# Ledger of designs, part 9: VHH binders against Protein Aster-A (GRAMD1A)

Target 1, 172 residues: Protein Aster-A (GRAMD1A), of Homo sapiens (Human) (q96cp6r367to538)
Amino acid sequence: SGRLLINSVFHVGAERLQQMLFSDSPFLQGFLQQCKFTDVTLSPWSGDSKCHQRRVLTYTIPISNPLGPKSASVVETQTLFRRGPQAGGCVVDSEVLTQGIPYQDYFYTAHRYCILGLARNKARLRVSSEIRYRKQPWSLVKSLIEKNSWSGIEDYFHHLERELAKAEKLSL
Below, E stands for the ipSAE of ESMFold2; O stands for the ipSAE of OpenDDE; V2 stands for 0.75 times the mean of E and O plus 0.25 times the DockQ between their complexes.

## First folded at step 4 (VHH)

Design b06 (framework vhh_7z1x_3)
Fold by ESMFold2-Fast, scan of step 4:
Structure b06 (fold): chain B 172 residues (1-172), chain A 119 residues (1-119)
Amino acid sequence: as target 1 above (172 residues)
Amino acid sequence: QVQLVETGGGLVQPGGSLRLSCTASGFTFSYYDMNWVRQAPGKGLEWLSGISWSEGYTSYADSVKGRFTISRDNAKNTLYLQMNSLQPDDTAVYFCAKDWELYSGFDYWGQGTQVTVSS
C-alpha cells in the first residue's frame, strides 16, 4: 500500500509548478543533476487531448550496494490527467521500472503527483507512492524490497520538497 | 457554497465497528482529494486517512492503518470511513476535510461526528 511523501503548499502558481516538475525545465534538470542521475532523456508529452497526455523518461541512477552494481537504468512512464477547470492543476501518475537491481522482475514503484491551484501564485503539491508487485516475493525478500525501495523513495521526495522550497524563495 | 456533512458516529464497545459518511455539496466532489481528521478530547487535530480524487491512491496514519478503510462514491458525492477494531483512544470528533494541509491543515471541513468507544 501507499505512503504520503509530500503534502505541502508552495507560493508558486499551479501552472508554473506543473512546468517545473513536468517539462524539461531548468528546475528539473538541476534537480536530477543533484541526484546524480545521468543519461537523462525525456520524450515530449503526447496524447489524444490536453486532459490526457503521456511521456517517457529514461535515466541512470546511482546505487549504494556493496554486493551489487553501482548504477541501474530506469524507465519512467508518466500520464497526466486534468479533471478540473483549467486553473485547477493536474494529476500525474508515474510508473518507475528499474533494471539492474536484485528482484527487478518482482516489483515496480508508482507515484501520484496532485497539483491543486489555490491562488494565482499559490499551489499545493501532494505526492504519494506505492510499491507494486508483479510476483509475490517470499516474505524475507519482500522485507528487503520494502526497506530499500522506501529508503530511496523517501530520500528522493524529501530532496525534491527541499529544492522546491528553495526555488519558491528565489521566485519571491 | 461548500458544505461537508458527517454522519454515522455513536457509542460503540471496544472491538466494535462503525461506518462514517460525509456528504459533499457546493463543489465538484470528483475533482478533489478527500480526508478524514479527528480531534480527541483536549487534544489537537490528527490526520487519519486520505483518498485521491480518482480512488487510485489511499493513505493512512500509522495509528489507524489496518483498522480503518477510506473509500468514496463519486456518483453520490460521498466519502466513507469504515472503522474496525475500535479502541477507547479512538474516542474523538471525526471530520471530513477537503484539500488537507491548507492553512493550518484544512481547506474545508464539516461540523464533525462524535465517536465514543467505552465500557
Scores: ipSAE 0.000, ipTM 0.126, lowest interface PAE 16.6, mean pLDDT 82

Design b07 (framework vhh_lunsekimig_d3)
Fold by ESMFold2-Fast, scan of step 4:
Structure b07 (fold): chain B 172 residues (1-172), chain A 119 residues (1-119)
Amino acid sequence: as target 1 above (172 residues)
Amino acid sequence: EVQLVESGGGVVQPGGSLRLSCAASGFTFDYYALYWYRQAAGIERELIASITSEGSTNYVDSVKGRFTISRDNSENTMYLQMNSLRAEDTGLYYCAAGWELYGSSYDYWGQGTLVTVSS
């Protein structure tokens, strides 16, 4: 099933928070660099309306496993749903496909980001994640996928939350 | 493709029951507030029931105690259990999804399902 990873209020407006996370912002560039992601490419947002847009990110992630692959390639597809000006904010659905790891054909990960504007300079960010299966793995394989995937997902979003908290303090 | 689809409407006699369903495709219900609206012929849609992502419910007075809204995020489906139906409950029932308890703006609407209460 899914897990809630971030559920926090930041003293940053919804528009600014969206720009930080979902544009080619200095914040995003710095964060991905801290994660040691390489070969990063971001497509522009595209769609038939400003309320429903998609983009694709590709990047290479490091893997700390001396007995396995040392890196993997990722294709992340993000779909953006915007609210009206009064409501401020957006929902972004992210699908993450990783190649170059064992059992890559069995699963992918999905994230939902929800930004809700609370005041001019205040917004809530919620992030939830799921592991989705394309093929039903044998029980030991499933345990391995779950252990490694959740470890990576939780580390990533805990790091993101910490960096957002730091950025919040710098804006005061 | 992103959409909400209602089902479960039909014809029922006064005092009867119906259960409506609203299923999402292309997005998940997690962290959305969910709503049921009703539209009778010739009048504007009215909000009859709501449920927040945490499960808090609210009802318009005319249906309170007779209707129950619920959600199942694992099935990506919302329900409206309608008991003790009256002729005035006749109408098109629309589901909607939007940000939790924030204004009258909605991200997604269904196309509606017809409920007719007649003897």
Scores: ipSAE 0.000, ipTM 0.120, lowest interface PAE 18.8, mean pLDDT 81

Design b08 (framework vhh_lunsekimig_d3)
Fold by ESMFold2-Fast, scan of step 4:
Structure b08 (fold): chain B 172 residues (1-172), chain A 118 residues (1-118)
Amino acid sequence: as target 1 above (172 residues)
Amino acid sequence: EVQLVESGGGVVQPGGSLRLSCAASGFTFSYYDLYWYRQAAGIERELIASIYSEGDTNYVDSVKGRFTISRDNSENTMYLQMNSLRAEDTGLYYCARDWELGSGYDYWGQGTLVTVSS
């Protein structure tokens, strides 16, 4: 149920990479528009320390299904750990709740982003994802959930990795 | 169950050397990035050296050229060779493993004390 989606080094520093992915950056705005996400809202980061912050994203995603819903609503909660210079980067945990899809009460998806600073202008991004179950689905239902969820997750992070690679070349 | 156990700390005079070891168990050692952190009295914990699963290393400027991080995947052990030790190198030294999905935090050892004094 868990998978490594991104494990790549980029020619951008850890702080820049963090800003691109986890602020209201031009990169993030453009990427979500390319994904055809609409009604995007991002709350500010909040918390009692710089090493433990939370924010909430809400957005609408398109769904390509001839007989099913054409869009779904998402609430994504992100928790940021250890953004201090000692860590050389940060860890962001994401919990993604989707409404308007079959079997929505059974599961949600979780992502972990790990940014590690390797040099002043070089950082590694690792992204792992898993499907978490609130109810134990029958095998056929589980197969449907897994096929559809992993397809969407893999497409999203493959696209993200490609856009990060393009952005790093433009920053050079 | 992930375990990291540091050893090799002690008392040494300025200009001396120490070799720290971090023995790991409960995970596939070769897959993970590993780190040495230190914490001096009254100072926050600082990342001083990193060794990645592919073998590349990084150091904080204050230890570069004096400290060498290495790993032995066959023995599940990471090392920190510390040469030309200075009074400011005094502190607790911790080894740490890269993040695990769902943990929210590094896996840390208990630390080993290094004291550099005359």
Scores: ipSAE 0.012, ipTM 0.221, lowest interface PAE 9.1, mean pLDDT 82

Design b09 (framework vhh_7ubx_2)
Fold by ESMFold2-Fast, scan of step 4:
Structure b09 (fold): chain B 172 residues (1-172), chain A 119 residues (1-119)
Amino acid sequence: as target 1 above (172 residues)
Amino acid sequence: QVQLVESGGGLVQPGGSLRLSCAASGFTFDYYAMTWVRQAPGKGPEWIATITSEGSTMRDDSTKGRFTISRDNAKNTLYLQMTSLKPEDTALYYCAKGWELYSTGYDYRGPGTQVTVSS
């Protein structure tokens, strides 16, 4: 089952929070630079069905592996649901495919971001993640995948939550 | 193909308790708000409670002290815990799928489960 990584209230409206996280915003650009992601490309949002928008991000991530490669390539597909008239929130589903790591064909990671407007300048962000398997690994390989993947996911979202808290104070 | 199947109804004495369940399939359950609605014979449907995709609840004032809505996203199941039941709670209880994450409005409901409160 998945893990809940962020479940916090920010003193920033739902529309602004969505813009910060899911447009080509100064916040997002700065955050990805802090993560040391390189070769970053973002496709424009496009929708071919009602209330659904999709974009693809590609980027290179650093990996701290003394015995192997120093970087890996990522393709992340984001699907955005609901931009209702009240701008009360949205959901973004993210699927992250990483290439250049051991056992890459066995799994991918998925994130769900939920933004709920609570007041004009106040919103809740909930983020949950899970590891999805295409092939069933045997127990030692599964343990390795789980340990490394959760470590990376937790570090990423802890860093994101910290940066959102800083941005919240700056926007006051 | 959206399917919602309610269970847990039955005959209960005034002051008793029941827990209703709704098994959902055919859609991404944890994405949508889910609602409980009831309908007594000869009456229109009455909204009871909604739980958002994030777990926040909205409840009707007349029942909110006695009824609790909850969800288990791992099991694709919605619950309604009912306490201190009264004869006026006698109705068919329906599970309903919201059309979005936060709305009390719904686009699909199940066949319902009968709750009868009598001595």
Scores: ipSAE 0.000, ipTM 0.084, lowest interface PAE 19.9, mean pLDDT 82

Design b10 (framework vhh_7ubx_2; at its last look DockQ between E and O 0.02; V2 from the best seeds 0.00; counts 0 for: pae E 12.5 > 2, grease 27.9 > 24.2, placed apart)
Fold by OpenDDE, look of step 5:
Structure b10 (fold): chain B 172 residues (1-172), chain A 118 residues (1-118)
Amino acid sequence: as target 1 above (172 residues)
Amino acid sequence: QVQLVESGGGLVQPGGSLRLSCAASGFTFSYYEMTWVRQAPGKGPEWIATIYSGGDTMRDDSTKGRFTISRDNAKNTLYLQMTSLKPEDTALYYCAKDWEYGSSYDYRGPGTQVTVSS
């Protein structure tokens, strides 16, 4: 039931791409502003000595769907797995909990970012997403959750892909 | 061509502080993440912290309250500020350009010795 949302090659090194997406970078800051996210906080990455790292993001997102409030609070937990210098890149798993929306207790969203280094200044980004249910909703409710969630998720990652493409051109 | 040179180590009493430096050359420093690691006698290498090119950091939970990683891209220098040092912190401290836990492909300097003893 998951969807592949990004599967693209960028003329940006894996480390740079990771920095852009998963640090407090100007790129990420600008991107989140474009998305109209507010009250953004980023915890430092922390973890054990085996490069298994975790951080927490909190932010407020605008809600454009007819159901619910005009904004929602979000807590996003990211887990980073480095691939090493030879392979290049990383995997980041993200769990996104949204509060203040209809049926918030039924589900959360999960995303997997895969950055693979292809060359010194070339990397592939793959992003897949899924809706995970904590409990089974009525069929009609599930349909509403799916429709609203995927609309937001797809818009977000399509926008991200476009902005990465723009950044790629600027770096040339 | 990549060269890393650590400095700032020495003998310090428990509870003391040290600031390590790593001078980098042979590559575009500002484009790469940098890492501090350490190795005590008879022990394997231990990851301490990594700082991205943009300044964001990853830290080991055991030392994150006492150690702070930073960088000055204009000086091609990596720093490790250590506070509240303990005897257990005694080790050879390395600066690394490419670090992977247990990897043999890391670029690192010769290291600087830190000894914590009363």
Scores: ipSAE 0.006, ipTM 0.262, lowest interface PAE 9.8, mean pLDDT 88
Fold by ESMFold2, look of step 5:
Structure b10 (fold): chain B 172 residues (1-172), chain A 118 residues (1-118)
Amino acid sequence: as target 1 above (172 residues)
Amino acid sequence: QVQLVESGGGLVQPGGSLRLSCAASGFTFSYYEMTWVRQAPGKGPEWIATIYSGGDTMRDDSTKGRFTISRDNAKNTLYLQMTSLKPEDTALYYCAKDWEYGSSYDYRGPGTQVTVSS
């Protein structure tokens, strides 16, 4: 089962929030830079309709491991859904594959962003995450995967929430 | 494991009302968005409404406010209040966790049949 990382209302409209998170926006660029992500590339959104689109991000993340690699390569595939052309919001499902870490072939992480427009300048962002296993590790290995993955996921999304709140205040 | 069980469907005359329920188990219900979807035979799924953990809702305007989604987090239960029912509302109604059209993340129940007929 997953964990709910963000469930907050921001005084930013749903379209603007979507642009901040899911376009190549100054907010996203600054946030990823604060996370020390490097070699960042974003593909254009493309797909079979405006209600179902996909893009790929690639980037390098730092790893805090005194006895192992100091960075890892990430491929993040994002799929955007809209409930209709006039819907006030969207859902983005993200799958994050990390290379250069122990047991990388055993799992990946999945994240669901849900943006709900509440008013012209008000929207809710919910983010939930889960760890998906491709192979079943032994209990000790699973505990290591879970501990490291959840630590990273929680740090990332709690940081994102703080930066969204900061950006909201600067806009007000 | 996630389980969703719908109830409250049945045969109703045009203009009538029904209240659908969805009993949820196997996850922390209060943390997640919940969705009602319907599907008529031979047609694709049609989103009805979504309710978030804080109680905010999003509804398909095509039902023109005839359908109201609600939840009771203490009872792990999702509801759909339907009023002014029309024959075109005849469908299998199911609840879902994390549902979006085309998404592979969703968990859904088997559904409850609603039939609106004279």
Scores: ipSAE 0.000, ipTM 0.209, lowest interface PAE 12.5, mean pLDDT 83
Fold by ESMFold2-Fast, scan of step 4:
Structure b10 (fold): chain B 172 residues (1-172), chain A 118 residues (1-118)
Amino acid sequence: as target 1 above (172 residues)
Amino acid sequence: QVQLVESGGGLVQPGGSLRLSCAASGFTFSYYEMTWVRQAPGKGPEWIATIYSGGDTMRDDSTKGRFTISRDNAKNTLYLQMTSLKPEDTALYYCAKDWEYGSSYDYRGPGTQVTVSS
């Protein structure tokens, strides 16, 4: 089941935090480069209203595999929800499908980002993740999938939290 | 339906302490995060602290050493323990469900006045 990865307050307004994470921002570009993601494409946000938007990201991630492929391709679908047009915060649901890894047909990962405005220049970011199964693997296989997937997810979001902390200091 | 009622405010001298309470009804209190917010005269609302359903808390850095948020799910009550009060803590204190800065989609109580003066 799920895990809480980020639950922190940043000295950045909710609108700005959303732009940093969910637009083609210098912050996002720099962060993905640090992660060594390549072939990155971001579709435009589109949807019925500004309170319900969707986009697709595609990119290549490096994998440390001594006996197999050194990279995998990812398709990430993001859906953004806002409580209303005046709301500063948002919720983004992300579904991450990876191709080129063992047991790829068994699972995918999902992330929920919740941005909440606390003050004009202060916002809370919560990120929770879970591994979702299309097919139920044997217990040993499931344990292996979860160990490897959680390691990658935790590294990614710890790195993101560190980079956000650095970015907020530049605003002081 | 959702109802929040604050109490425990009053006049207190600098360095004093107060404990605020918020009685909640009309929803399953234990399922939701709850927030304390204050508004000083002539200023916008200022977030103080949030407590999650599991008891974890998130607090504003400027007050976290002096203020403690807590909850009693059996009584459907939220608390704010305030110590070492300063004149700048003078404000109307609200509890809120679904609070967000600049939003009108939250549920707030009428507030309880805290005045810190000689």
Scores: ipSAE 0.456, ipTM 0.781, lowest interface PAE 1.9, mean pLDDT 90
ESMFold2 (binder alone), look of step 5: mean pLDDT 82; pTM 0.821

Design b11 (framework vhh_7aqx_2)
Fold by ESMFold2-Fast, scan of step 4:
Structure b11 (fold): chain B 172 residues (1-172), chain A 119 residues (1-119)
Amino acid sequence: as target 1 above (172 residues)
Amino acid sequence: QVQLQESGGGLVQAGGSLRLSCTTSGFTFEYYAFSWFRQAPGEEREFVGAISYSGGSTDYADSVKGRFTISRDNAKNTFYLQMNSLKTEDTAVYYCAAWELDYSGYDYWGQGTQVTVSS
């Protein structure tokens, strides 16, 4: 069902890592531009508790398909959880709905980001992903969905991990 | 699967005490940090207290500091909220939660237990 995609320690504090990934940071802006995402919009975080907030991202992604559409539209909903105001880290759940791809009404993808503070300038990031089905596809359709979705997910998070490793050197 | 069940709620007079318990199953208890939250009628769910995976650190909302104590018993897969010097403003549904320190980062929640403090 799910896969672990990032499980790494970075030499940046948990609050700084959270800010890099989950605010409208220079890091996030640069990373999305590197991925060639276009029409990017971020709603503000909202919620009555700092420990439970939600936001929505919309953007267009490129598709490397010589026979099909060259882009797709994405709506990503992120929910942020903290164990308490002084917690060293957070959990962010993302639900990613993609439109303009085959079988779009069958599934969506979900990601969980876990940030754990290890020291003042050191944090662990774990990212896991899952494909969730809104209706049950036949085995052939399921195989096509999973092959294409995992390819894109793995490329995205491998690229993110590389960019975080580069950015930590500039943060020291 | 993973299950959290609150007990110990009820009706109590102002100035009294209650001890809430959260019994857990379906995971390795020692790998989780635990928290209590509450929700009063017409209000948002708010943080009450937390205890680390080792039990070495605790944290509390300012409104309950000095009155409430969170603790854990790994042998019983249970954690507690001891509530002393209860006030009518402590009336709420109390929820227990578990936060995995490992791979998944899941928060698991109980169904809630009612605490009513009368004057």
Scores: ipSAE 0.000, ipTM 0.126, lowest interface PAE 13.3, mean pLDDT 82

Design b12 (framework vhh_gefurulimab)
Fold by ESMFold2-Fast, scan of step 4:
Structure b12 (fold): chain B 172 residues (1-172), chain A 119 residues (1-119)
Amino acid sequence: as target 1 above (172 residues)
Amino acid sequence: EVQLVESGGGLVKPGGSLRLSCAASGFTFEYYAAAWFRQAPGKEREFVSAITSGGYTTYADSVKGRFTISRDNAKNSLYLQMNSLRAEDTAVYYCAAWDLGEYSSYDYWGQGTLVTVSS
């Protein structure tokens, strides 16, 4: 649903790709540091089965506006689904609530990550995003939210795709 | 450092008028859009009116025809002329400024200015 931001095949198995993106991995830690995220906390995954898990991330993101707020706080809830314990892949839904930005109470962003195993050391990653409204904004506010949110989302996932491509070369 | 300072609030009888002012400092106000929001006790913050850097205005349905937003870039100031005030206009009024093209826009709020419409 939403806009497709990543749709790429990587020379990394599905289980390894899942571990890189959705555990407290060296890859994830390094990526968040490159993004200049601070105060990062990751809760443990928990849930009623290995095929349905949830966790919460909190972190502070930098804001590039030199005359406004310098940072914002984020609460991200991730829900992981697997078709079965032997499934070659997973789906992760993220809901991202940002505090300390204009109109924070109007919206949040949602991301869906789909990992599909194609071979022992090959998987496809698809990421789509959408902006979800908690309150109906009037047209100028909606335009501001949409323009700025998509810019940030696109920058984040393009950066992620580039870092995954670099890590891929080291996995081969 | 960006600051927005609201003034002009007070106690007014129904049907009265008030003019709110917002003084901006620490940035080039003329390049930014600006808006008025309000928050009544126990309620969510509500959009009231906005004006772009180019001078185009918009209003919430609840205030359209009664309120007028304007700006004076030479004075780095934003104004809200409030006419035909009603009890339901009672709220703390806040001003905000932002760049329509920028993710990290301003959200600096002063303490606001209280408007009470009561007999």
Scores: ipSAE 0.000, ipTM 0.084, lowest interface PAE 20.6, mean pLDDT 81

Design b13 (framework vhh_7z1x_3)
Fold by ESMFold2-Fast, scan of step 4:
Structure b13 (fold): chain B 172 residues (1-172), chain A 120 residues (1-120)
Amino acid sequence: as target 1 above (172 residues)
Amino acid sequence: QVQLVETGGGLVQPGGSLRLSCTASGFTFDDYAMNWVRQAPGKGLEWLSGISYSEGSTSYADSVKGRFTISRDNAKNTLYLQMNSLQPDDTAVYFCAKEGWELYSGFDYWGQGTQVTVSS
């Protein structure tokens, strides 16, 4: 099952929005610090085509689990594989593997970001996510995975949307 | 125009193997996740397997895990399903399905299907 998490227009051009989200920008650095992510490393984008680039992010996230570990390690692989139909857009797929949590070998999370330029200083951002299973968990285990994963995903993208809204007003 | 064409179905004996192919045209094949879905006689659709646009991350339904293998050849715009240890209850029409733009926004294009019959 998947969910739409962001579907909003920002008064920021598509190229600038892409730079904010998918480079080592002050916006991204500040956002990750607000989320209390630590040990953050970003590889450079690599590939022999501007339409097909890949990078890897690694970081440590806090987790709100009173009975389990208080942090987990994440490896996130991002693939940029097309521009939108209008100049200055892109699609980025993220696969997020988390280690140090129960049932870590059963699942991962996936996100698709789409940036579409609407005007010179105006773009739409859509973000959708899903939980993908490598092994089929029992129903109670699946419910636990779904509850905890969606809580974290929704909190992350709600916070991201709010920070983007603040940043657009600063840029105007 | 988007087209998905399945081939490779047929009659096979229990315990046998079969490889299905799906040839895609009209879109940038390596930008989209691809899936296999089947429909047995008198039953609803059953999702079997998916392969991501992110270079080969795969997933399988419990009913086929360990017996079926999904793969793709982006140079040939072709999706494959290798089916081993076939059972009579694998008898179904098998469909190739293309992911929509959003993750799990549903499948926006389907092939015509190919019939697989497992019987002696």
Scores: ipSAE 0.000, ipTM 0.150, lowest interface PAE 14.7, mean pLDDT 82

Design b14 (framework vhh_lunsekimig_d3)
Fold by ESMFold2-Fast, scan of step 4:
Structure b14 (fold): chain B 172 residues (1-172), chain A 119 residues (1-119)
Amino acid sequence: as target 1 above (172 residues)
Amino acid sequence: EVQLVESGGGVVQPGGSLRLSCAASGFTFDSYALYWYRQAAGIERELIASIYSEGSTNYVDSVKGRFTISRDNSENTMYLQMNSLRAEDTGLYYCAAEGWDLYSGYDYWGQGTLVTVSS
């Protein structure tokens, strides 16, 4: 039910890649600005251990529908699992709830990021996504949800992969 | 079928040396980060040493300079050379290969091998 969106090796260590993607980093700030996300707020990571943390992001995304809403509000919840404080990798589960779009109460999107350390300055990033349904949509409605959601998801992660590739060149 | 099998545990006197081995079958080590964990009686499991595919390593401070992690990808085997052993090093030693991907979601783990440092 999911799609694999990124499965690439970067010349950036796992710890650094985690910091780029999952802290209030210059990389993340620049990437979200390039995506034209506005009103971005990031809660601090919190949890009982450094190996199990949670945070919430809120932001406004642009919509390129010429005859519909021009923006939508997003609440994204991220849960991070790490083997130990010294581990060279992590898993982040992300749940994305969007308001201001048609059929918003039918579905949400989920992403899983897996960072695997391969060397001190080398890591593999895998990202997969799926659309999760709270209500069973009519087949035509489901087709519209799927077409629009996957288009947006694929554009987002393709853009992310390109920006990560640019950032790694600056580190070499 | 994926398996990690540990060996080399035993009883040793303080200041002694011991070498642990971890042999893998059913998969190849080449692209994986590999770990040694230690669990003392009544204490949570602790990551003590890591080795990446290109050979770079990390150690917890308490074993740094005394323990050496290494790998032989051609034999699908990882080692932990333990020197200058202390009573505090007593515990079950586990090897693990990092398997955090979307479809598996979990590490491959060994069964553990007991190391006792006793006078």
Scores: ipSAE 0.013, ipTM 0.333, lowest interface PAE 7.4, mean pLDDT 84

Design b15 (framework vhh_7aqx_2)
Fold by ESMFold2-Fast, scan of step 4:
Structure b15 (fold): chain B 172 residues (1-172), chain A 122 residues (1-122)
Amino acid sequence: as target 1 above (172 residues)
Amino acid sequence: QVQLQESGGGLVQAGGSLRLSCTTSGFTFDSYAFSWFRQAPGEEREFVGAISYSEGSTDYADSVKGRFTISRDNAKNTFYLQMNSLKTEDTAVYYCAADTGWELYDSEYDYWGQGTQVTVSS
């Protein structure tokens, strides 16, 4: 039961878009700061080839509910698979494990980012997300997990898409 | 083995409607997201609309919002672009695309159809 969150063409080449999103770029640093993520640590990419690499991000996210936990810890594992030379771009699969929230042992979230080069200065970014269950929650618990998780996921990627659009205008 | 085939293109008068279909084979249809792109003469390929792994999420280019609707039929391994209130500037070759995932080591991550011509006359 996935959701498509971004599927847009940007006037930025595939290599630059990949660098903006998946290196320790000024864009990524600025975006995470705007999200008010703290204690951000990005491991270097490592793997058995340039076409298959992995990294781990850890960070603390703020919780906006004043009556609940004030923050939660996140471990995000990203696996990067590079496209062939003709296509350009990459696919990145992300698994996001959040601790310090209700029902944390029941679920995690997964994202797939697809970058496809369309022209020298043009690329498509597609982002899809899923909530994945480690344990089957009862219907009321599942409804709460889904409502809160999708709210956070939608806000994050809508914010990302808006920031990419702003960066695109500055690059033109 | 993986194939995407567009149909439903043609000539239509401004203000008219067309429904494009994209029939797929060679992968598990209901596990994938689908998109439509178009390319006008002398222009680069541009995004038109998308539908996620479920019908719960759709997205559209600003130029087509309110006029075009994307949908999917998992039982028929087909997805559609319903185009209403067509304008002359909608004239383009329309391409369908599928996100087949990074597991396909011998294939593109996105499969593309061959394209179908849509011509809108005044």
Scores: ipSAE 0.000, ipTM 0.157, lowest interface PAE 11.4, mean pLDDT 80

